# Ledger of designs, part 23: VHH binders against Imidazole glycerol phosphate synthase subunit hisH (hisH)

Target 1, 214 residues: Imidazole glycerol phosphate synthase subunit hisH (hisH), of Cyanidium caldarium (Red alga) (q9tlq8)
Amino acid sequence: MKNIGIINCGMGNLHSVSNAISNIGFNPVIINASKDLVSFACSALVLPGVGSFDLAIDRLEKKNLIEPVKLWIQEDRPFVGICLGLQLLFEGSDEGSKPGLKIFNGYVSQFKHSLVKKVPHMGWNKLYFNRFNTIDNLVPHYFHYDLQPWAYFVHSYYIEPKDCYTFNTTSLTFYGKQKIVSSISYNNILATQFHPEKSGLFGLFILKRFLSSY
Short names: E, the ipSAE of ESMFold2; O, the ipSAE of OpenDDE; V2, 0.75 times the mean of E and O plus 0.25 times the DockQ between their complexes.

## First folded at step 9 (VHH; framework vhh_4orz_3)

Design k5 (from f7 with S31R; at its last look DockQ between E and O 0.63; V2 from the best seeds 0.00; counts 0 for: pae E 3.9 > 2, unsure alone 63.7 < 65)
Fold by OpenDDE, look of step 9:
Structure k5 (fold): chain B 214 residues (1-214), chain A 122 residues (1-122)
Amino acid sequence: as target 1 above (214 residues)
Amino acid sequence: EVQLVESGGGLVQAGGSLRLFCAASGFTFSRYVMAWLRQAPGKRREWVAMINTGGETDYADSVKDRFTISRDNAKNTVSLQMNSLKPEDTAIYFCAAEVWYDSSGYVYTDYWGQGTQVTVSS
């Protein structure tokens, strides 16, 4: 059974993610330090999180996980970012002042009160897909035509990628009048603004499909 | 400013052919999925054909093997060759960029033109 490393940045949904990983047939292992990556022989890494951008960065720094995670991604090893984990991949956030991992160009922005009524965006919401971003059939057609996938969201900020590559964006979601990138699939990276671990069968499917491809 | 300008629509008899054109400007054309949508009277807008940046194409079942979408990145144009036209193909056809959809058939796009009328007579 493949070990999936779950990076512990101390930002919430660690237990839920672990359960999800187990449910889909993988062995979740908690990563608290860089040495854990080697000792557990992880096949993939998951960076989950709910909460403060700066606090997450700070915790990763304290654990000396920033460079190992960046190196992991650069080595084309499978990586999953969930919610805050997605946001941490960017250059920075309105939520804080610390730099992100800078894996993707862009910034994390706060919701505008003129476009959304309530912050945070919390609850189930619809995903919209394009016809061509089926990287390794991550999102099969039956989800496009037969089953409306919903995902669970809990976030107060949203990503604004600089590179408008439609093909790297797996899904869009609308919160109020705000269009948000709800997931990105780029090479070895799957990153979701929603919480797949809380998104029922669809969420589990996406995780399983991605992790199984490596 | 993003602009999509459709042309080539008109009246044609059933079994006939039309070629629609779309001229795009105001954005990096080569980075966008381009599509043709259509809306018949009293019906919702539906996607007809799509072409990605790599030239891969996809078609609605209703137009498959009859319509062909193509793009010219050098000219920032997308075209739709419509053959074997049927009365049910009658609609306003829109050129669109960055098309997204859900399982219910709802189509979202960031940009679309004013459309061109296609009328197929029996």
Scores: ipSAE 0.292, ipTM 0.651, lowest interface PAE 1.3, mean pLDDT 88
Fold by ESMFold2, look of step 9:
Structure k5 (fold): chain B 214 residues (1-214), chain A 122 residues (1-122)
Amino acid sequence: as target 1 above (214 residues)
Amino acid sequence: EVQLVESGGGLVQAGGSLRLFCAASGFTFSRYVMAWLRQAPGKRREWVAMINTGGETDYADSVKDRFTISRDNAKNTVSLQMNSLKPEDTAIYFCAAEVWYDSSGYVYTDYWGQGTQVTVSS
């Protein structure tokens, strides 16, 4: 049974993420230090996102997890970022002043009330896919199984779509007049602005497909 | 300003051929997935053909083996060779870039042209 390491940046969705990982046939383990990665022999790493951008960075620094996470990604090992975990992969955020992990170029932006009526973006919303940039071919399987590509969002900051060469946008979502990146991929990285652990059968399906491919 | 300009539409007898042409400007053409969409009277807009940045292609079942999409990154053009045309191919054809789909089959794109009419008579 494969061990999936879930990085503890703070409480909020660790139980939901652990349950989702267990439900799809993997063994969730909580990572509080780099030694946990070795002792559990993790085959994939999940960076869930709760709390503020700066607080999450501070907690990763305190746990000495910044460099181990960067090394994990540099070694092209399977990695999942969820919500804030997507945002932490970038250079920084309007939410705070600390640098992100800088895996990707770009900056996390605050919603503009001229474009959206309510912050946070909270609730179920649609995903839009491209045939060639789908999340690990999930769209064809969705149409086959009649799964709805809706996902659960709760966030106040977002990534605008970008044509940079450091990642592929695999899905988009619209909130008010704002187009947002709802998921990305790069090598063995899958990162989502939505919470797949709270997105029903669709969310479990994309996690299972990604984690089962390694 | 991003522009996509289609040409090559017209009236054709069933069994005939047309070549549609799309000239693109105002963006880095080689970085975009390009597509042809069509909309018949009273129908939803549907995809017809796509070509990614590496030249891989895909086609709707209804046009597979009859239509061929190609691109010329040096000239910023995409074309659609349409052979063995049928009356059901009658539609307005649109060139599009950055095409996305939702679960209901709705097609979203950041850029598309004004379209070119293709009419196939029996």
Scores: ipSAE 0.208, ipTM 0.573, lowest interface PAE 3.9, mean pLDDT 84
ESMFold2 (binder alone), look of step 9: mean pLDDT 79; pTM 0.793

Design k6 (from f7 with E98R; at its last look DockQ between E and O 0.73; V2 from the best seeds 0.00; counts 0 for: pae E 7.1 > 2)
Fold by ESMFold2, look of step 9:
Parts: structure tokens; sequence; C-alpha cells
Structure k6 (fold): chain B 214 residues (1-214), chain A 122 residues (1-122)
């Protein structure tokens, strides 16, 4: 059974992510310090999160996890970012003043009331794919298997990547008049604005397929 | 200013062939997935063929083995060779960049042209 490290940003309940990882046949372990990555011999790393951008950065700094996470990604090791964990990969956020991990170019912006009726974006919504940019083995199942790719969203901020990306946009979602980048991939990174751990069979499917590739 | 300009449409007999061309400008052509879409009267716009930055292709079931998409990154062009044409292929054909699908088959694209009419006589 492979160990999947779940980074504890000190925010919210990690129970849903841990349950999802267990349900798909992996052993979730909670990461509170860089030594946990080595001592558990983690095969992959998950950065979940809800809530404050700055608080998450502060918590990672306090636990000395900023550099280990950057090194994990730099070493091209399997990595999953969920909701806030997607946003932390970028340069910064309207939500706060602290810099993000700066893995990707772009910024995290607040929804504008001129474009959406209600904030937060909360509930089930459709995903629109670019087949060539979807992670290995995922796209064939949706087009041959005819699965309905709806996912669960709860967020007040969204990523605005810059024109020249170092990553692939793998799905889009529309909320009111706002187009949202709902998932991205790059090398061994999968990151989603939605919560795969709360997105039913689809969410478990993409996590299992990604984590089973390593 | 992004521009996609289609050409090569026209009237053709069933069983015949036609070649469409798309000239692209105003963006980094070699960095985008390119596609052909079509829209028949009273129907939704549907995807026909796609070609990624590395030259890998995919086709709608209705046109597999009859249509061939290709690209020339040096000339910023995409073409669609259409063989064994059927009256059901009659539509306005659009060149598009960055194509997205939902699970119901609806197609969203970041950019598309004005289209070129293809009419196949029975």
Amino acid sequence: as target 1 above (214 residues)
Amino acid sequence: EVQLVESGGGLVQAGGSLRLFCAASGFTFSSYVMAWLRQAPGKRREWVAMINTGGETDYADSVKDRFTISRDNAKNTVSLQMNSLKPEDTAIYFCAARVWYDSSGYVYTDYWGQGTQVTVSS
C-alpha cells in the first residue's frame, strides 16, 4: 500500500481528503514537518486547503514546509493541489498580501459582482475538457465510458494565469459570466479548483488514476 | 488581434472531395490545439477534427477515415481534407483554436473564424 502525504496547513478538516485517499486504496499520512515526507516514504504529496491564502502560507512557513514542497515539485515528484492548494501554486492572491509558492505565473482574483450573482461559487458544476491536456488515461474513459464530469466547488477566488503558461489547462468551468480554470496539469502536477474528495465517483476516479500512475 | 480565416468551401457532389484551409494570425499558432467545427442549419455547432501542437489528431465518429486534419506551423495554416462527402456533411465549417467539451457534447472554443460554407449535393 503506498503512502500519500497530506500536508496539514492547519486549516479546516483533512478528514474528507484522508477518506478519499483511503477509499481508493492508498494510505493517507498527515505531513506536519519535512521529516514526515522521508519517514513515511511518501509516493505522492497532496496540498489541500480551504480559507485564507495568507494564513495557509504562514502555516506552511511555521512548519518549515515551504521549501520542502517546492523541492518536491522541482524533483518532479507526484503532487496534487486541491482548491486553496491550487491557488497557492501561483504568485499571490487578492485575498491576501503574502506571495504564493510561485510555481506558476499568474494571480488569484476575487469574483466580481458584475460577472456573478453569488459568492462563493458553491455547489456542483460542469467541467469542460481539452482532451489533449487531460491527464493520462482520464480522457479516454470519459469519451468511451460516457461519465458525467460534474465536480463540487466552494471558493470565492479563482486563478488568472498569465498569457504564456508553463502548465496545461485541463478543464474549464463557467460560473455566471466568469470563466474559471477548474484544473491544470504540468509534469507530475494535478491541481483542481474543485474538490475531488467531494465530487463523487468522478472525483475518486481522477485521484485514483493519477495516484496509480506512480 | 486574433484572426482565423477559412477558405476552400463550395458546392460538391456526394462522394466527392474538398479541401479547406485556415490562415491564422495574432497569436502563437504553434502553441495551440487547432480544430475544425461545423454547424448545419438548425443544429448545434459540433467538432469535426482536432490537431495538437505535436501533430496528434482526433476526429468525430461521423467523419473518421474520411477527413484528415493537418497543420503547417511555418505558414500558420490548418487544413481539412474532406473525402467521400455525404449530404449530411453540408454545414458552415469553422476553424477554431483551443477546443473544450462538456459531457453533453457541447463545444466551447477560445477563438473561431467566420466560417466557410460546404454544400454537398445528393
Scores: ipSAE 0.014, ipTM 0.417, lowest interface PAE 7.1, mean pLDDT 83
Fold by OpenDDE, look of step 9:
Structure k6 (fold): chain B 214 residues (1-214), chain A 122 residues (1-122)
Amino acid sequence: as target 1 above (214 residues)
Amino acid sequence: EVQLVESGGGLVQAGGSLRLFCAASGFTFSSYVMAWLRQAPGKRREWVAMINTGGETDYADSVKDRFTISRDNAKNTVSLQMNSLKPEDTAIYFCAARVWYDSSGYVYTDYWGQGTQVTVSS
């Protein structure tokens, strides 16, 4: 059974993610330091999180996980970012002042009060997919018709990708009048603004399809 | 500024053919999935045909084997050949880039033109 490393930045519900990973047939292992990556022989990494951008960065720095994670991604090893984990992949955030991992060009922006009624965006919301924005059949077209494309969200900020990464958007979601990138798939990276571990069968399916492709 | 300009629409008898054209500008055309949508009076906007950056195509069941979508990246154009037209094909046809949909059939597009009217008479 393949080990999936769940990066502990102290911000996420590690138990929920671990349960999801187990449910889809993988072995979840908690990553607290770079040595854990080697010790557990992880096949993929998951960076979950809900909370402060800067605090997450600080915790990753303290654990000396910033460079190992960046190297992991650079080496085309499978990586999953969930919610804050997605946001941390970018250059920075309105939420804080610390730089992100800078895997993707772009910024994490605060919701505008003129476009959304309340913050955070919390609860189930609809996903919109592009028929051809699939990597290795991550989201088969039949899935779009067979299952309700809803996912669970808990976030107060949203990503604004730049450059070609925008073309690798997997799904969009509308919160109030704000269009948000709710997931992206780029090479070895799957990153979701929603919480797949809390998104029922659809969320589990997405995780399983991605992780099984490696 | 992104622009999509449709042309080629008109009146045609049932069983006839039309070819629609779309000229795109203001974005990297070759990087986008292109599509044709249509909206009939009193009906929801629906996708008709799509073509990805690799040239792969997909069609709505209602137009499959009758319509053909193609693209020319050198000219930044996308075309829709419509054969064996039926009265139910009557609609405003829109050229679109980055089409999104859900299981309920709702269609959202980042970019779309003003449309061209296609009328098929009995």
Scores: ipSAE 0.038, ipTM 0.462, lowest interface PAE 2.2, mean pLDDT 86
ESMFold2 (binder alone), look of step 9: mean pLDDT 81; pTM 0.804

Design k7 (from f7 with E98Y Y106T; at its last look DockQ between E and O 0.11; V2 from the best seeds 0.00; counts 0 for: pae E 10.7 > 2, placed apart)
Fold by ESMFold2, look of step 9:
Structure k7 (fold): chain B 214 residues (1-214), chain A 122 residues (1-122)
Amino acid sequence: as target 1 above (214 residues)
Amino acid sequence: EVQLVESGGGLVQAGGSLRLFCAASGFTFSSYVMAWLRQAPGKRREWVAMINTGGETDYADSVKDRFTISRDNAKNTVSLQMNSLKPEDTAIYFCAAYVWYDSSGTVYTDYWGQGTQVTVSS
């Protein structure tokens, strides 16, 4: 059984993520400090999050997890970012003033009310996946043809990546007139704006496929 | 203007072969996963084969080992070699490109050809 480390940012979705990881056949372990990464010999790391950008950064700093998370990714070890966990990978956010982890170039922007009627974007919405460099990984060929998955969203900010063409896979979602990059994959990183732990069988499928690759 | 133009369809006897071609223009061809889809009478459109930017391929089980997709990024073409054709391969075949993001995050949408008819007689 593989140990999957779930970073504790002090946010409320740890139970849902842990439950999803258990349901797909892995052992979830909670990471509160960098020593937990070593002691549990984690095969993969999950950065979940709901809530404030700055608060999440502050809590990671307080737990001394900023550098260990960045090193994990630098070492090309399997990593999953969920909702706020996706946003934290970028340079910063309109939501706050603290820098993100700066794994990717780009910024997290507030929805423009001229383009959307309601904030937050909340509920089920459709994903349009694209794969540029490999057929197999997270988005089997059937997701590109008429079988477009739906996922659960709840967020008030969205990513604007600078270098989308470098990603192995991305997905789009349309909310009002606003185009959203709803997920990215790069090397051994999977990060989603939606909540796979709350997206039914599709959400569990994409997590299981990713985590089973390693 | 974006264009995908299929050719090479026609009537062929069972057991025969055809080669389909798709000429692409008006977009950055090398940045797209390319695919062939088909639609038989009264059936939903289904994927047949696809080829990513790195040249990796995948096929529907029904055509595996009989069909071969290839691409030529210098000529902006995709081809589908169809061998050992069966009557159930009768369909309109479509060339398609998938969604791609450029370096600024701008999305290029899917593009579809007009389709080319393949009819396999028994």
Scores: ipSAE 0.006, ipTM 0.204, lowest interface PAE 10.7, mean pLDDT 81
Fold by OpenDDE, look of step 9:
Structure k7 (fold): chain B 214 residues (1-214), chain A 122 residues (1-122)
Amino acid sequence: as target 1 above (214 residues)
Amino acid sequence: EVQLVESGGGLVQAGGSLRLFCAASGFTFSSYVMAWLRQAPGKRREWVAMINTGGETDYADSVKDRFTISRDNAKNTVSLQMNSLKPEDTAIYFCAAYVWYDSSGTVYTDYWGQGTQVTVSS
């Protein structure tokens, strides 16, 4: 059974993510330091999180996980970012002042009160899929047409990729009048603004498909 | 400013052909999925054809083997060759970029033009 490393930045729902990983047939292991990556021989990494951008970065720095995670991604090893984990992949956030991992160009922005009624965006919301983003059959064609594309969200900020290569974006979601990128699939990276671990069969399906492809 | 400008529409007899063109500007054309949509009077907007950045194409069943979508990234243009036209093809045709869809088949686009009228007479 393949070990999936769940990065502990102290901001994530580790229990729910671990359960989800286990449920789809993988062995979840908690990563607290770089040495854990080697010790557990992880096949993939998951960076979950909910909460403060700066605090998450700070905790990753204290754990000396920033460079190892960046290197992991650079080496084309499978990586999953969930919610805050997605946001941390960018250059920075309106939420804080610390730099992100800078895996993707762009910034994390605060919701505008003129476009949304309530912050945070919390609860189930609808996904709209990129028809041609079927990288490695991650999102099968039939899934788009036959299954209800709902996912669970809990976030107060949203990503604004600088160079939106549309084919890297897997899904969009509308919160009020704000269009948000709700998921990205780029090479070895799956990153979701929604919480797949809380998104029922759909969420589990996406995780399983991605992790099984490596 | 993003612009999509359609052209080539008109009146044609059943069995005839038309070629629609779309000129795009204001965005990185080569990075977008391009599509043609159409909306007939009193009907829901529907996608007709799509083409990705790699040149792969997809078509609605109703137009398959009759319509051909193509793109020219050097010119920032997308075209729709419509052959064997039928009266039921009568609609306003829209050029669209960054097409998304849901499980209900509803199509959403990031950018679209003003449309061009295509009328097929019996």
Scores: ipSAE 0.007, ipTM 0.293, lowest interface PAE 9.0, mean pLDDT 84
ESMFold2 (binder alone), look of step 9: mean pLDDT 80; pTM 0.799

Design k8 (from f7 with M50F; at its last look DockQ between E and O 0.70; V2 from the best seeds 0.00; counts 0 for: pae E 4.7 > 2, unsure alone 64.8 < 65)
Fold by OpenDDE, look of step 9:
Structure k8 (fold): chain B 214 residues (1-214), chain A 122 residues (1-122)
Amino acid sequence: as target 1 above (214 residues)
Amino acid sequence: EVQLVESGGGLVQAGGSLRLFCAASGFTFSSYVMAWLRQAPGKRREWVAFINTGGETDYADSVKDRFTISRDNAKNTVSLQMNSLKPEDTAIYFCAAEVWYDSSGYVYTDYWGQGTQVTVSS
């Protein structure tokens, strides 16, 4: 059974992600330091999180996980970013002042009060997909399996990719009048603004499909 | 300003052919998935064909093997060759950029034109 490393940045509930990983047939292992990556022979990494951007970066720095994670991604090893984990992949955030991992160009922005009624965006919301933005044909296939393309969100900020290439955008979601990138699939990276571990069969399907492709 | 301007629609007999054109401006055309949508009277808007930036295509089952979508990035145009037309193909056809869909068939797009009327008589 393949080990999936769940990076512990101290943000969010690791148990829910661990349970999801187990449910889809993988072995979740908690990563607290760079040595754990080697010790557990992880096949993939998951960076989950809910909360402060700067605090997450700070904790990753303290654990000396910033460079190992960046190197992991650079080596085309499978990586999953969830919620804050997605946001951390960018250059920075309105939420804080620390730099992100800078895997993707762009910034994490605060919701505009003129466009949304309430912050945070919390609860189930609909996903819209591009026909060609697939993870091994994930997007077309889940329709064949009659999966409801809804996901669970808990976030107060949203990503604004700098590159106009929406090709890497897997899904869009509307919160109020704000269009948000709700997931990105780029090479070895799957990153979701929603929480697949809390998104029922659809969320588990996405995780399984992605992780199984490696 | 983003503009999509459709042309080529008209009246045609069943079994006939039409070629629709769409001229795009105001955005980086080559960076967008382009599509044709259509809306028949009293029906919801539905996707007809997609073409991604790499030139890969996909078609609705109802038009597969009859319609062909193509793009010219140098001219910022997308076209739809419609052969073996049927009365059921009667609709307003829209050129669209960056189309998204859900399992219910709802289609969202960032940009679309005013459409061109296609009428197929029996």
Scores: ipSAE 0.233, ipTM 0.590, lowest interface PAE 1.3, mean pLDDT 87
Fold by ESMFold2, look of step 9:
Structure k8 (fold): chain B 214 residues (1-214), chain A 122 residues (1-122)
Amino acid sequence: as target 1 above (214 residues)
Amino acid sequence: EVQLVESGGGLVQAGGSLRLFCAASGFTFSSYVMAWLRQAPGKRREWVAFINTGGETDYADSVKDRFTISRDNAKNTVSLQMNSLKPEDTAIYFCAAEVWYDSSGYVYTDYWGQGTQVTVSS
């Protein structure tokens, strides 16, 4: 059984992520300090989170996890970012003043009420794919099982990449008139704006496919 | 301002051929995945063929082995060679960039042309 490290930013959804990891056949372990990465010999790392961008960065700093997480990614080791964990991969956020992990070029922006009816974007919404940039090469299996994959969203901010070449956009979602990049991939990174741990069989399937591939 | 202008449509007998052309302007053409879409009367818009920046192609099952998409980045054009045409191929054909689809085949794009009519008679 492989150990999957779940970064503890001191924020919600750790239990939901741990349960999802366990349900798909892996051993979730909670990472509170850099020593935990070594002690548990983690084969993959999950950065979950909901809530404040700056608070998450502050807590990663206090736990001395900023550089270890960046090095994990730079060493091309398997990594999953969920919701806030996707956003932290970018340069910064309109939500706060702290820099992100700066893995990718771009910023995180707040929804505008001219484009959306309510904030946060909360609930089930569908995913759009293109032929060449899917969540994984086996997305057609999802079509046989669930012809229009839906995922669960709860967020008030969304990523705005600076360019189209830093990473692969693997899905889009629409909320009101706002187009959202709902998932990305790059090397051994999978990051989603939605919560796969709360997205039923579809969410569990994409986590299992990714974590089993490394 | 992005512009996509299709041409080459017309009336053709079943089994015949047509070649569609799309002239693109107002964006960095070589950086976009280009596509042909079509819409028959009373039907939803569906994708027909894709070509990425590296020249890799893909086709809807209904047109595979009969249609060929190609691009010329020097001229900012994309074309669709349509062979062995069937009455079911009758539709308005659109050139598009940055195309996305859901699992049911519904297509989204912000950049598409006015279309060119293709009519295949039995």
Scores: ipSAE 0.121, ipTM 0.509, lowest interface PAE 4.7, mean pLDDT 84
ESMFold2 (binder alone), look of step 9: mean pLDDT 79; pTM 0.787

## First folded at step 10 (VHH; framework vhh_4orz_3)

Design m1 (from k3 with D102E S103P; at its last look DockQ between E and O 0.70; V2 from the best seeds 0.00; counts 0 for: pae E 7.6 > 2)
Fold by ESMFold2, look of step 10:
Structure m1 (fold): chain B 214 residues (1-214), chain A 122 residues (1-122)
Amino acid sequence: as target 1 above (214 residues)
Amino acid sequence: EVQLVESGGGLVQAGGSLRLFCAASGFTFSSYVMAWLRQAPGKRREWVAMINTGGETDYADSVKDRFTISRDNAKNTVSLQMNSLKPEDTAIYFCAAEVWYEPEGYLYTDYWGQGTQVTVSS
């Protein structure tokens, strides 16, 4: 059984992510310090999203996890970002003043009421896939499995990538008139604005397919 | 402003050939997946051919082996060579940038042109 490290970046939904990882046949382990990555010999790392942008960065700093997480990604090791975990990969956020991990160029922006009526974007919403740049080539297998491409969203901010040449946008979602990049991939990174751990069988399918590649 | 201008449509006999051409402006062409879509009378718009930024292509089953999509990033153009045309290929053909779809078959694209009519006589 492979150990999947779940980064503890603050109070929140570690239970739901751990349950999802267990349900798809992997062993979830909680990462509170750099040594946990070595001690558990993790095969993949999950950065879940809870709390505010700045609070998450502060928690990672307090745990001395900023550089170990960056190094993990730099070494091209399997990595999953969920909701805030996607946003932390960018340069910064309207939500706060602290810099992100700066893995990707771009910024995290607040929804504009000229385009959306309610904030947060909360609930189930549809994913639109590109045939070439899907989540881990999900499109061919998705057509075989009769899975509904709906996912659960709860967020008040969304990514605005500057440089689409650095990563693949793997899905889009529309909330009001706002187009949202709802998932991206790059090398061994999968990052989603939605919560796969709360998205039923579809969400578990995505996680299992990605993590089983390693 | 983004512009996609199609040309090359017309009337052709079954078994014949046409080449569609699309000139693009107003965006960074080399950064976009380009596609040809079509819409037959009374039917919804469907995907025909796609070509990504690296030149990799994909085709709908109904046109595979008969149609060839190409792009020229230096000239900001994409083309569709259509061979062995059949009456069922009759449609308005649209050049599009960034095509997205869902399992129900509906398409979303950021940009598409006004289309060019292709009519294939039986």
Scores: ipSAE 0.013, ipTM 0.392, lowest interface PAE 7.6, mean pLDDT 83
Fold by OpenDDE, look of step 10:
Structure m1 (fold): chain B 214 residues (1-214), chain A 122 residues (1-122)
Amino acid sequence: as target 1 above (214 residues)
Amino acid sequence: EVQLVESGGGLVQAGGSLRLFCAASGFTFSSYVMAWLRQAPGKRREWVAMINTGGETDYADSVKDRFTISRDNAKNTVSLQMNSLKPEDTAIYFCAAEVWYEPEGYLYTDYWGQGTQVTVSS
């Protein structure tokens, strides 16, 4: 059974993510340090999180996980970012002052109160898809009719990729009058603003499809 | 200001051919998936063809092997070659930038033009 490393930056519900990974037939292992990556022979990494951007970066730095994670991604190894994990892939955030991992160009922005009713965005919401943007057939068109394209969100900020309309964007979601990028699939990276571990069969399906492709 | 201007529509006999053009301005054209949509009387708007930034194409089943979408990034244009036209192809055709879909058939796009009328007579 393949080991999936779940990075512990102290911001995520590790239990929920671990359960999801187990449910889809993988073995979840908690990553607390760079040595764990070697010790557990992980096939993929998951970076989950809900909370402070700067605090997450700080904790990753203290654990010496910034460079290993960046190298992991650079080596085209499977990587999953969830919620804050997606946001950390960018250059920075309005939430903090520390730089992100700079895997993607762009910035994390605060919701505009003029466009949304309340912050945070919390609950189930619909996903819209692009016919060309499927990571290894992650969301094939013919499967769309069999799965409800709804996902569970909990976030106060949203990503603004510099090239938001490229094939990197896998799905869009509308919160109030704000259009948000709700997922990115690029090469070895799957990153979601929603929580696939809390998104029923659809969420588990996309995780399984992605992780099984490696 | 974003603008999409369609042209090339008209009346054609069944079995005939028509080529539609779309001129785009006001946005980074090369970064967007471009598409053609159509809306027949009394029917909802449906996608017809799409072309991504890499030149890959996709077509609705109803027009596959008859229609060809192409783009010219240097001129900010997208075209639709329509062959073997049928009366059921009669509709207003729209040029669109960045089309997204929902399994239930709903479509979203950032931008679309005023459309051009295509009428195919029997």
Scores: ipSAE 0.042, ipTM 0.478, lowest interface PAE 3.4, mean pLDDT 86
ESMFold2 (binder alone), look of step 10: mean pLDDT 80; pTM 0.799

